Miniprotein binders against Ferredoxin--NADP reductase. Designs and how they scored, part 3

Target 1, 346 residues: Ferredoxin--NADP reductase, of Oenococcus oeni (q04hb6)
Amino acid sequence: MDNEIFDIAIIGAGPAGLFAQFYAGLRELKTALIEATPRIGGQITALYPEKTILDVAGFLGISGRDLVNELKLQTDLVDSKTFLNSEVTNLKKIASHFEIEINHHASFLAKSVIIASGNGSFSPRKIDVPGSSEAEQSGMLTYLLPGLSEVADKDFAVVGGGNTAVDYAVELIDHDCHVSLIHRRDNFRAMESSVTKLKNSRRTNFLTPMKITGLSPKKEKLEIELQSVPDGAVKRVSVDRLIGGFGFTASSRTINQWEEFPEQFNQGFLTNEAQMTSIAGIFAIGDASIYPGKSDLIATAFGEAPTAINQAVNYFDPDRGGPQHSTSLNKKEVFKHDRIKSRYNS

## First folded at step 2 (miniprotein)

Design C10 (from T3 with E18V E29Y W33M Y37W)
Fold by ESMFold2-Fast, scan of step 2:
Structure C10 (fold): chain B 346 residues (1-346), chain A 92 residues (1-92)
Amino acid sequence: as target 1 above (346 residues)
Amino acid sequence: SIRVKITVRENGEEFTIVYEFDDPEEFRYFLKMAVEWLKERNVDEVEIEIHADSPEEARRLAELVRKAFEEAGFKEVTIEVRGNKLRIRAKR
């Protein structure tokens, strides 16, 4: 990302950021979408992928997962760059551009910035090994406990060494599951009583000290590749599901350390109706933004995204003009996609 | 540190969430997000257990939790503080 200059850097790949990326692509802007976690979807993907959403215009009822998939299909229609596992650790203004620092090392320049990071990301800390994204997409890797009414006699693996992992394991054995508890150390930083309960249970198998080196979704089970920390010996286990118990990360603390930090009100970035923050060239949308009369809805964020994109263009290129007419857009290469064609052939 | 266990009951389904925080301010941010998430899920009943590092912290957290659930439209909110432990039950 060194030496690249973007028109817009969008921070956060939740629904607001994804739609902003798509709309920016329709305007043929060079855009970077930057996401701290290994996966798009923000809070929807992290907390309620199976929830039926009723208040997004154009859908009679859609699951969180399916909404994120629809947003991804839209972004796939445009030429845009997405950077996952990329935390914005500093934002600095240099002349007419913003320098975006990623993971305390890599940086690039953007003419404008859109903050779409949600309410701050108390996102689960994620596993990053070969096969982890495929495992998560298949539903075999999750970071929250499933519904516990129908899990009896199923095989779970839980990975992590803190209270989150230990408490997940305790809940699972209390619901008659078999649990393989994976941790890179023999010691757990968790309540002693909970650890003792797991050690005394016939339903708990301790896979310590071991680290996960790979994940492979099979038809009905997830295969986990493990490596012994002391001697490097490889072991493979098959489970119904792996649950990551690494706890949560709060991204709002990192944002507070930026050299260019816009004014906040009630933990959101204060904006006007043009989605402009207190710093010229920096915009905020979705749950990251706050203004008089704001509704905290996904639908509201979808309206804010085009406003922010168009105002960012007015900021860095005032002579570029406004958005294209809808009829003209139908002639773009983006509208030759098979899914869109299926509707026009009717 | 603050340890939180949330049990949610909704549409005949039940699921449990566990979190750990090193900083009370991180918990404040989490509480805002958790309450918003619960509000959007149209839940019938929520049980939360919180283990704080001191009785003073537990009493402070009890007031924050009460306000958050009342703002989310939960009218039957019961909070029990026992030493360092909080137990919250909220019903719509």
Scores: ipSAE 0.000, ipTM 0.377, lowest interface PAE 10.9, mean pLDDT 79

Design C11 (from T3 with K5Y T7E T16E E18W)
Fold by ESMFold2-Fast, scan of step 2:
Structure C11 (fold): chain B 346 residues (1-346), chain A 92 residues (1-92)
Amino acid sequence: as target 1 above (346 residues)
Amino acid sequence: SIRVYIEVRENGEEFEIWYEFDDPEEFREFLKWAVEYLKERNVDEVEIEIHADSPEEARRLAELVRKAFEEAGFKEVTIEVRGNKLRIRAKR
């Protein structure tokens, strides 16, 4: 268990979650934002970063990427923690708190939970070969980059042919790792400059065209069985860790069911007017929520976020009172920001 | 379940996504969305890999996907079916 207790845990770093994090920060709540993927922005970043969005108040047309960047600038104004590469794999209730399990290992406690995961959960797409479950349980097969401070001179294999795998390989060689890049084709569907960087590096070994046919954890290394795609020849390699770089899967139906899993209707969590789900202390906002008259707009999610945060406070600390007055935010810190400073000092 | 892998290139940007569906109806709605999304963007090329629950389902899905991308204005649509798996490549 983690030694910190949060007031609010927000699941999902899409627009709804980012704005909820910001508003929770304005109320000076100890907040954790938890995102399964390595990037904020949710479906916007994953599916349509270049789409021009016309129906977000205050913007005369903005790209998805730029909207996410603006939301991040707001969250940077407040003291809050963001946990990337962190999939919520279980949610339990312990007395008056919720225990949040991350990546089947680490966990911490929160007094309330806000579900902001959009229309579905993103989870890593997994390899399915003999030995893969045992390799994952041993920690020798992962689908996210490890902490990069202690990996110099270690041997990694990365499997995949798209941007996810190539980006993982680039990060690893930039941290002095040796990388065996495994792909079933000789060409990669990834940013050309990144592939060129890998080809020019002495730290990269291309194992293409090859597919993984088996995994065997040994005492300190993972043995990977490979089969050549054109001629069927078998080869074995030994690495410290294998990283699956297949990207992330989104499901319109629930795959990851928590011990405390609120009632759903049409893929959304049913809420009341307080944004509270069927489980007291668990709230849902944005596309993750559903109620009579619900509009699936980013603008709607922005209004739902403050409601959920304020009602979460009423749930775990009913004597705290209403939302912070705007003057409670530190003006000195806010108006030091370059954009705000230029607007209000000239 | 039906598993879908999409790799898209557009406007100098590249991304890949995976979808998993437990219901063929959900897959049809997803395909409709994906075709509209790709049609209204400056997409040069897309690769799609689909894993079906049976070879017969894979063949049916191959026909559905081919028609959808041809209607979206892609000049070249190639489909490879192998057992429960189909791979689609669509170019403008």
Scores: ipSAE 0.000, ipTM 0.282, lowest interface PAE 13.6, mean pLDDT 78

Design C13 (from T1 with K13E V14T E16T Y18E F19W)
Fold by ESMFold2-Fast, scan of step 2:
Structure C13 (fold): chain B 346 residues (1-346), chain A 92 residues (1-92)
Amino acid sequence: as target 1 above (346 residues)
Amino acid sequence: SVKITIRVETDGETYTFEWEVDSPEELKEILELILEWLKENGADEIEVEVRTDSEELAREIAELIAEALRKAGFKNVEIRVEGNRIRIRASK
């Protein structure tokens, strides 16, 4: 993701970030949505996908999962890039742009930045067996999906019994990988349709009920030692990579390592009414932001998103004008979508 | 600010969650998120440690945590308030 210059980079794919991405797309801005985890939805997806939400305008009760799905359908209507498994590890100012560092390696430029990362980050729950630290240091044990453009016909093992592990396995087989799914039980606490898809795939090998008892990096492969839960029998398998899918431990973000780190109060980024932080060109919305009179609701974040986007445009292109012009032009393309045609043209 | 550490035991596995928050209202929201996680993943025992800046805030937070744990189905809730530190153990 080097060599591209974006108008706006949005950090965090929770509800605030997803709506900001959608609105930026309606304004025809070249936008990047950057998410550290493998999934959109932030805390909703990680902690309460089944919770009924009653205070989002326009919905008479909606589950967290369904709300995230609706937000994704909106973002799918616009031309924008989403980068998952992408942690913003540094933010610095170079001339008139911001340089955004991803995973301590890749970087790209943006004219403005919207921080939509919520009140915390999620760190993967880690495996602790002989050899696990060495396997992680070698890159053969990870807790996030790899870049999926060059993994066809590779052998992966995924360990875990919840939605995280099952979703990882589904994504890998959809990219032509072979997956060994390891779990200590024969049952998965995951969406039934996803589990059924894995059971019907010739690319999936179920190693259940089994637990990992050791990891050994060897030349170009990782050797995994498995023990059968019922009888203690030991089995060894060799894979290109092991992915831990135990879910995530919620923790406070350590964003203070960024070279451009905006002023905080009570762990939120202080903003003015334009959603601008103490650093010109950097904005914050949703749970990441704080200002006098703020209401801590998803609905509030939805109002903050377009404010931040419009003010970011005022910052880097003050002559561009108001949102009505671009939004009006975008409607012609959006109403070609089959779902909208079916719903509003009948 | 308030620092919270939540340790959950489920079928012999331990999961740890930590946050830093500045109000009881924010803590209540985080606790509700954890309770939904517990409903999805199950839990036999939970330990919560909260560090605060005042005894009055500690008392208020203790009551919020107790309410949240009872809603999650924990029947045995033990709360220990020691100045600016709250320790809670709950089991079903």
Scores: ipSAE 0.000, ipTM 0.213, lowest interface PAE 15.5, mean pLDDT 78

Design C14 (from T1 with Y15F F17I Y18T F19Y V21I L33W W37Y)
Fold by ESMFold2-Fast, scan of step 2:
Structure C14 (fold): chain B 346 residues (1-346), chain A 92 residues (1-92)
Amino acid sequence: as target 1 above (346 residues)
Amino acid sequence: SVKITIRVETDGKVFEITYEIDSPEELKEILEWILEYLKENGADEIEVEVRTDSEELAREIAELIAEALRKAGFKNVEIRVEGNRIRIRASK
């Protein structure tokens, strides 16, 4: 990372991290948002994108997907860097700065760190067949959706029978991809309207009931070997990419490997009222944090984010002071957004 | 919707998390999370509360959770119905 020094590094692009990124941007802080997965939204995107959320202030019911989209629109208004596919594998203190290692090889410096990793890292449930390790290493087998801006007219296979697989398939056809949906059974345990949408689309091919028995990367395509469940007949298909849609398991394993590892209680980082952990300059917010009276709600995380950002500034630049009575120094840029522009710029 | 609250006690420390679920797939994710958490951290006692206005659905979910805990090695698994909520308590 170009040897840049950031004011704040935020670890985790769940709701807490996204709002922290937005607020840091309103304060004109040089901010990095670091996310281990290819997608923002954390637990919401991984586990329940279609869930109706009732306890976020300002919304009379909102789906997880729509909430993440709204948070992304806010972050798009501010000047900040987002690093996807970037796992923080080590954290070190170098004098007054922190060195943040990503993916065991790259590093950069930040004056403060906000841990917003939720209930820990989410690990995908993986396929284990001959060739799966090679396919994953080549990038032809993934467990999360790719960037959707450049996938039109590409051929994807999605394997799985639950909401994760079905939601992936729906998103891909909505971006003009062709999808082969592979599942061991002819029925899906997923939202019925999504399954119906896939069945009514010319872009969806149902490969059911079938199981994957092998994977073979070939130059620019992945060859998938399939076996029919009822009769054992073998079929081969060629796709640009395979996405495993078996869902995710939560874990907190990676963080405890850091050289600067803050004190924990029940897998949460202990914080004071300033959201500061046991290590000065490292803060925690959202489900990653714990303190007496903590509520594990999205709304609670939204209140914690500004506190952590403002206290991080007090830590590395005490002369800068708190936020002004107006946090909208970027009001001119905010009014360029189409939604706001249509209401206030007529 | 269905609310599931998980409370784990290990070495006198208490961890609590609440999930709101709207599908069977979400329940599967929660059950797998419980099993992985127990594998990594252990537990002296775990308590799961299922709350919903559908008593039949709550009973079905509670039994699935109880079976998962039994398979995870808990010898004592108790299910208790308390009005509009069902509690599952497991210990070794």
Scores: ipSAE 0.000, ipTM 0.116, lowest interface PAE 21.1, mean pLDDT 79

Design C15 (from T1 with K13E V14E Y15I E16V Y18E F19V E20T V21I E29Y L33M)
Fold by ESMFold2-Fast, scan of step 2:
Structure C15 (fold): chain B 346 residues (1-346), chain A 92 residues (1-92)
Amino acid sequence: as target 1 above (346 residues)
Amino acid sequence: SVKITIRVETDGEEIVFEVTIDSPEELKYILEMILEWLKENGADEIEVEVRTDSEELAREIAELIAEALRKAGFKNVEIRVEGNRIRIRASK
């Protein structure tokens, strides 16, 4: 059977990549958005979710988290595919296509590539205790939230003391789960409003100050061994699933091992005004790109994304022509959705 | 090139940054990113490792990072030099 061939592979689901995917969808292109981490939003989600952003047009002071949410809502309006937990480990040219290698084992083909990886990639920091490998292999230990439609009345443990763990716990109680929050200290370094919400919820059990010393998968439940930090007292609890909220390991610019590696200057890929790199069919946008006169702003990346998409089309399908005029797009079914009518038809 | 590894621990969350730069000038962006992250998430301890083929460049970069950490509120900054490897540890 034939593997699926994409028009464009977009590497990195930060703001630049998300907007590129949305715009490509408006042009009815088949795109793959590839993200190394378990979440969209890139560095904003990982490092700056609560930062107030003042220099994105159309928003009067928006948090990083809310900006990513708005970008996701745009991508939800178009038919496109996103692959999370998917690191591009090699890129090579095969005749008229590019082969994109994912996690050193899987691969697929695309007619063009847009690098939107920013200045880093992130993977979850993992628990290292007896039984943790077995627990992860069984699916009872994860580092990202499960699908929230199926979790009501389930018992979760979340371990961690920062925003990642607290945000996970809040989402779970908002979906009618019971949460045991495990942390080595009695205090959390997370948004005070979120911590207060957890403290006021009957669905939250605080297991603090405690550390995990072992994990044991049983038939239907995960048994967690805990040790009290002050006195060393041992306690065991049983849950449906444990979620590690320890944050992420970040790495930057390890892509120089790709077989097709475009020319760089400083820490970015050199491009011309068409967002073209030194390799025909490969483009770069956002913080991954460098050109004379570039401004290092999210807003700049939003302008670069449509340029790169349109130039990629010119590369692999020059007879397709330019994008539709904005008034013609209003006739598409995607713009007849109730959300657009209620929100923007005032 | 110079390889920089930064480890940050904040109340049970850990983040490790690995970045390669060609000159001290490229540090500006990376330092701004790290300082913003530290301000938003807090940190009890941070460890930075710098590796390069140039001891002089590594020292210059390490000094810039140490200064940035002091400005971010880290009172105790320790620098250890071992050949072409420099380690910086900072605590509040």
Scores: ipSAE 0.000, ipTM 0.324, lowest interface PAE 11.3, mean pLDDT 78

Design C16 (from T1 with T5Y E16V Y18E L33F)
Fold by ESMFold2-Fast, scan of step 2:
Structure C16 (fold): chain B 346 residues (1-346), chain A 92 residues (1-92)
Amino acid sequence: as target 1 above (346 residues)
Amino acid sequence: SVKIYIRVETDGKVYVFEFEVDSPEELKEILEFILEWLKENGADEIEVEVRTDSEELAREIAELIAEALRKAGFKNVEIRVEGNRIRIRASK
């Protein structure tokens, strides 16, 4: 990745990173948003998509999923690049720029860096087969239960052999779903009573011993390719959604290996009032940042994002000046979305 | 290696997490996650299972988790020791 020099590289596509990307775009900065997972939304998408959020200004209760969708609509208004499935494996300073290494083999340059990766990498153990990234991006593959109020009579597949997968399957049948439980062995390492409940249910279909070898998103269904473990026979099933039940991993190892690693306190990057870390030109926002008096709220992160962007500009281009006043913003950009146009005209 | 299983019920929804921990740094991340998650989300019931090759290490980790649950407002915290497995059940 030798062809591009970015003004700002933003690490992490959680709410803080998404809003930073949007605001940087309003300032017409060349930005890269880098996300290790196949999906935007960070921990909200991974752990809390159905949680009702009450403390984001401007919303009278909003689910995590809907908040991420609204942030995506804002970022779609601006010209910015998003790199999914892209783990920052090294950060290095070269002269006046930072070299950002992606997945141990590709790299590019940026004039400044905004760390928005949250306060830890609690991520589900992923299915890695052809089509899995596309299935996850479409929402047809998830690693947590969906909202249970609207799933009755839908067909789910759950893959896994431990407590996570078995508990997911039990909850789904208790909400009138049909569940195909996929596992590479005929035995489950889960609570005996839960396994017995699944075996006694007419809503459960056991696809064991089988492994997933491919995923193909279709218009309204996910096609799952399965291979029998004993004889290698291939079978295909069609479901509304697949849920991976392999549990979660915690890892901060990648960040600890960066050549430019800013000072931390209690797992957060220590910042000043400008959101700048101990390394000039590297900023941190949201749950990745810590400073005296910080409130760990999404609303706080939304205020930190424009501060970090504006101070990054002061760092690499002090003559560029401050942002345009809100009433002077380019109307063409803010009104290109049909929703905004419709609302403005009415 | 330490295995931590967490099951939480809140607002009619069930959240299940299973972690494998190979370092003190990873354990700290999981403890911070538990504290943050409980602080933000509340819960009616939570079940945690800790499993490791060392019964002593399992007990130490379970005590840290139990203290986090008490600080999050759970009045009824029960710890059961089953060899190298420790189960924690908490309710309000």
Scores: ipSAE 0.000, ipTM 0.380, lowest interface PAE 10.6, mean pLDDT 80

Design C17 (from T1 with F19V E26W E29L L33E)
Fold by ESMFold2-Fast, scan of step 2:
Structure C17 (fold): chain B 346 residues (1-346), chain A 92 residues (1-92)
Amino acid sequence: as target 1 above (346 residues)
Amino acid sequence: SVKITIRVETDGKVYEFYVEVDSPEWLKLILEEILEWLKENGADEIEVEVRTDSEELAREIAELIAEALRKAGFKNVEIRVEGNRIRIRASK
């Protein structure tokens, strides 16, 4: 790439990266958004474009696809460059700048870096028990929701204790399925309202605390062997499908080979309250970041994005001042948008 | 600097975590995340390797990790010092 110097390079065009790009534009920063895949939206676009999202402030339920579209409309209001099909293959510090290498062939400089779920690959966290390979090959064990138009009155088992499993279970009962929710503990680390909805539904059967010890595909059903965590008692249940809701693991292979590699735990970069990683000038937000008490929500990423952008400015231009001294959209396009009431005097 | 490699085995699955830290504050963050992860996912066996710049720091870190593992329900915690490297193995 040209020897152009950016104020901020954002790695990953998921919701966190898109909002960071938009907010950087509001601060009039020269910004590059870099995405390894040919599409924006990250995991939302890849995994759950049709899922109704209830926990993003300002929306009374919105599909993943529509949320990405709204974020795109915001980024279109600001001058920023988006590079698709562009994998960051190396990150190197040169004096007070960072050199970002793209696809092993091109590079450019930025004064700061925001890591936002940027390595462009992910895999479901899988169950590994006797019969799991056969179950997956037959389509009776999956890690994503099936086509919801064909599932009414079917029996599903969902295994997992986090938001992924709980969200899958909620979506299934909302489409008239019966769900057996399997988890090793009696408590779930998931949105309280969703767990309450499942507890109040006659379509939900809680198989807790239990673990899966075997899977056996039968002619038309999957037989699941369960073991009670307290006493090891064995129980078998028969379902149409099992869905693993353990979440996803991002590939860190390329990142692990960067010359500037921030400290990482459980595939996330450790950050402080400023969203700053262990390397000064490199920040992480969204699913790429980890810190005690983090809520793994899109809404959390939206709060992290402006924090990271403002702290990046403080890092490379501390004399610029805070957002209240430079918070304005100086773009003609903003005032032409039909959803913005810019015709009313401020 | 402190380099930590954590290997956890549970229900036939193996998880590996790698962390490099330069300060006690980052170490505390890592230990809190390890403890939280273990509470939610369980573990049958865990192996931790710690490399440090000093023997004194290595001992302090080993004690903190061992205590975190005991609080997470591991009864058998074995610590072995190999120069500037510490290996910790824990099982139920």
Scores: ipSAE 0.000, ipTM 0.196, lowest interface PAE 17.3, mean pLDDT 78

Design C18 (from T2 with T14V W15Y Y16E Y17F W19F K20E R29E M33W)
Fold by ESMFold2-Fast, scan of step 2:
Structure C18 (fold): chain B 346 residues (1-346), chain A 92 residues (1-92)
Amino acid sequence: as target 1 above (346 residues)
Amino acid sequence: DVTVRIEIKKDGEVYEFTFEISDPEDLEEVIEWLIEFVREHKPDEVTIEVEAPDEETAKRLAEILKEILEKAGYKEVKVEIKGNKVKVTARK
């Protein structure tokens, strides 16, 4: 990737984070959006995709899924990077910058950080069978997708029956991997079109209905012990890596172990009116933030995002001018995009 | 096999979830999801209906669900058992 330091790292791709990414892009800031799960939309995508949302300004009523889609269309208009399957496991201050650690590996530097992770962090649900802890420690059992640039022709097993497992398997076959999909039932609780794609692929092997009963790391491969349901027949397979796709469990912010961890009040990060936390250069917005008189609404988060972005700029580049009035932005190249032109032309 | 129906009420909104479970590990996944959902969102009312394969399983699940909701801070937890069917309702 490029050799420049990011201006802003945004943690969490829920509605607040997505709008912050868009607004940062309008200010032409080098922005990273970091999301622990494989999907954008946060709690909306995970819990309420089909529910009608009535209290977002500008919509008479919109489904959670459609709201996330609209936010994605806005972010697609600007140049910024989105990192999915990327858990921020540590924040460390180095001189005037923050080091962002992703999935327990130092990843990049940012001049400022915006916490937009909702009212909890999501961590993967883990397998518990003989050998699973050893397999995880060896790196042969993970719960997030690996870097996809170097996985071609590798053998993966994915275990799980929901959208997480199916989405992982689809992404892997799209990157020329071979995938053994393990599930204890013959049916999946996932998007029908994704399951059909996997069934039509020569890169997918279905190991169903089967249950994992043991894991054994060998020198270069992971040996997986499988038991057929219901007859109990035992089968063993060897793969480069097993990925657990059981979905994610929400976790309290009070148990995050970042070296730069801002002060909390009632599980939220305490902020002032500039959305700044107790640590200079770290901001919080949306349900991740708390301040006197706060309302936990998506609409409130949309107002907080521009405030945090503009105050982050004041923090790392105080001589930079303020944002332009929105009507002057119609002359920018971003607003000559074909999607806007075709969508809103009479 | 077990069927679990969950109705959650929070701030005037109602959310409904239905799970058909043939394996004990799937039930553990649903229970873990429920624990975290309740912890994070602290709904005003939770109603869980379970249809178990037998009366003994139903009674055991009723105990587990009651304990989970009581530990989550609900002061009013009502359990109704009719054969292999269980209904647990929790209110703040």
Scores: ipSAE 0.000, ipTM 0.152, lowest interface PAE 20.7, mean pLDDT 79

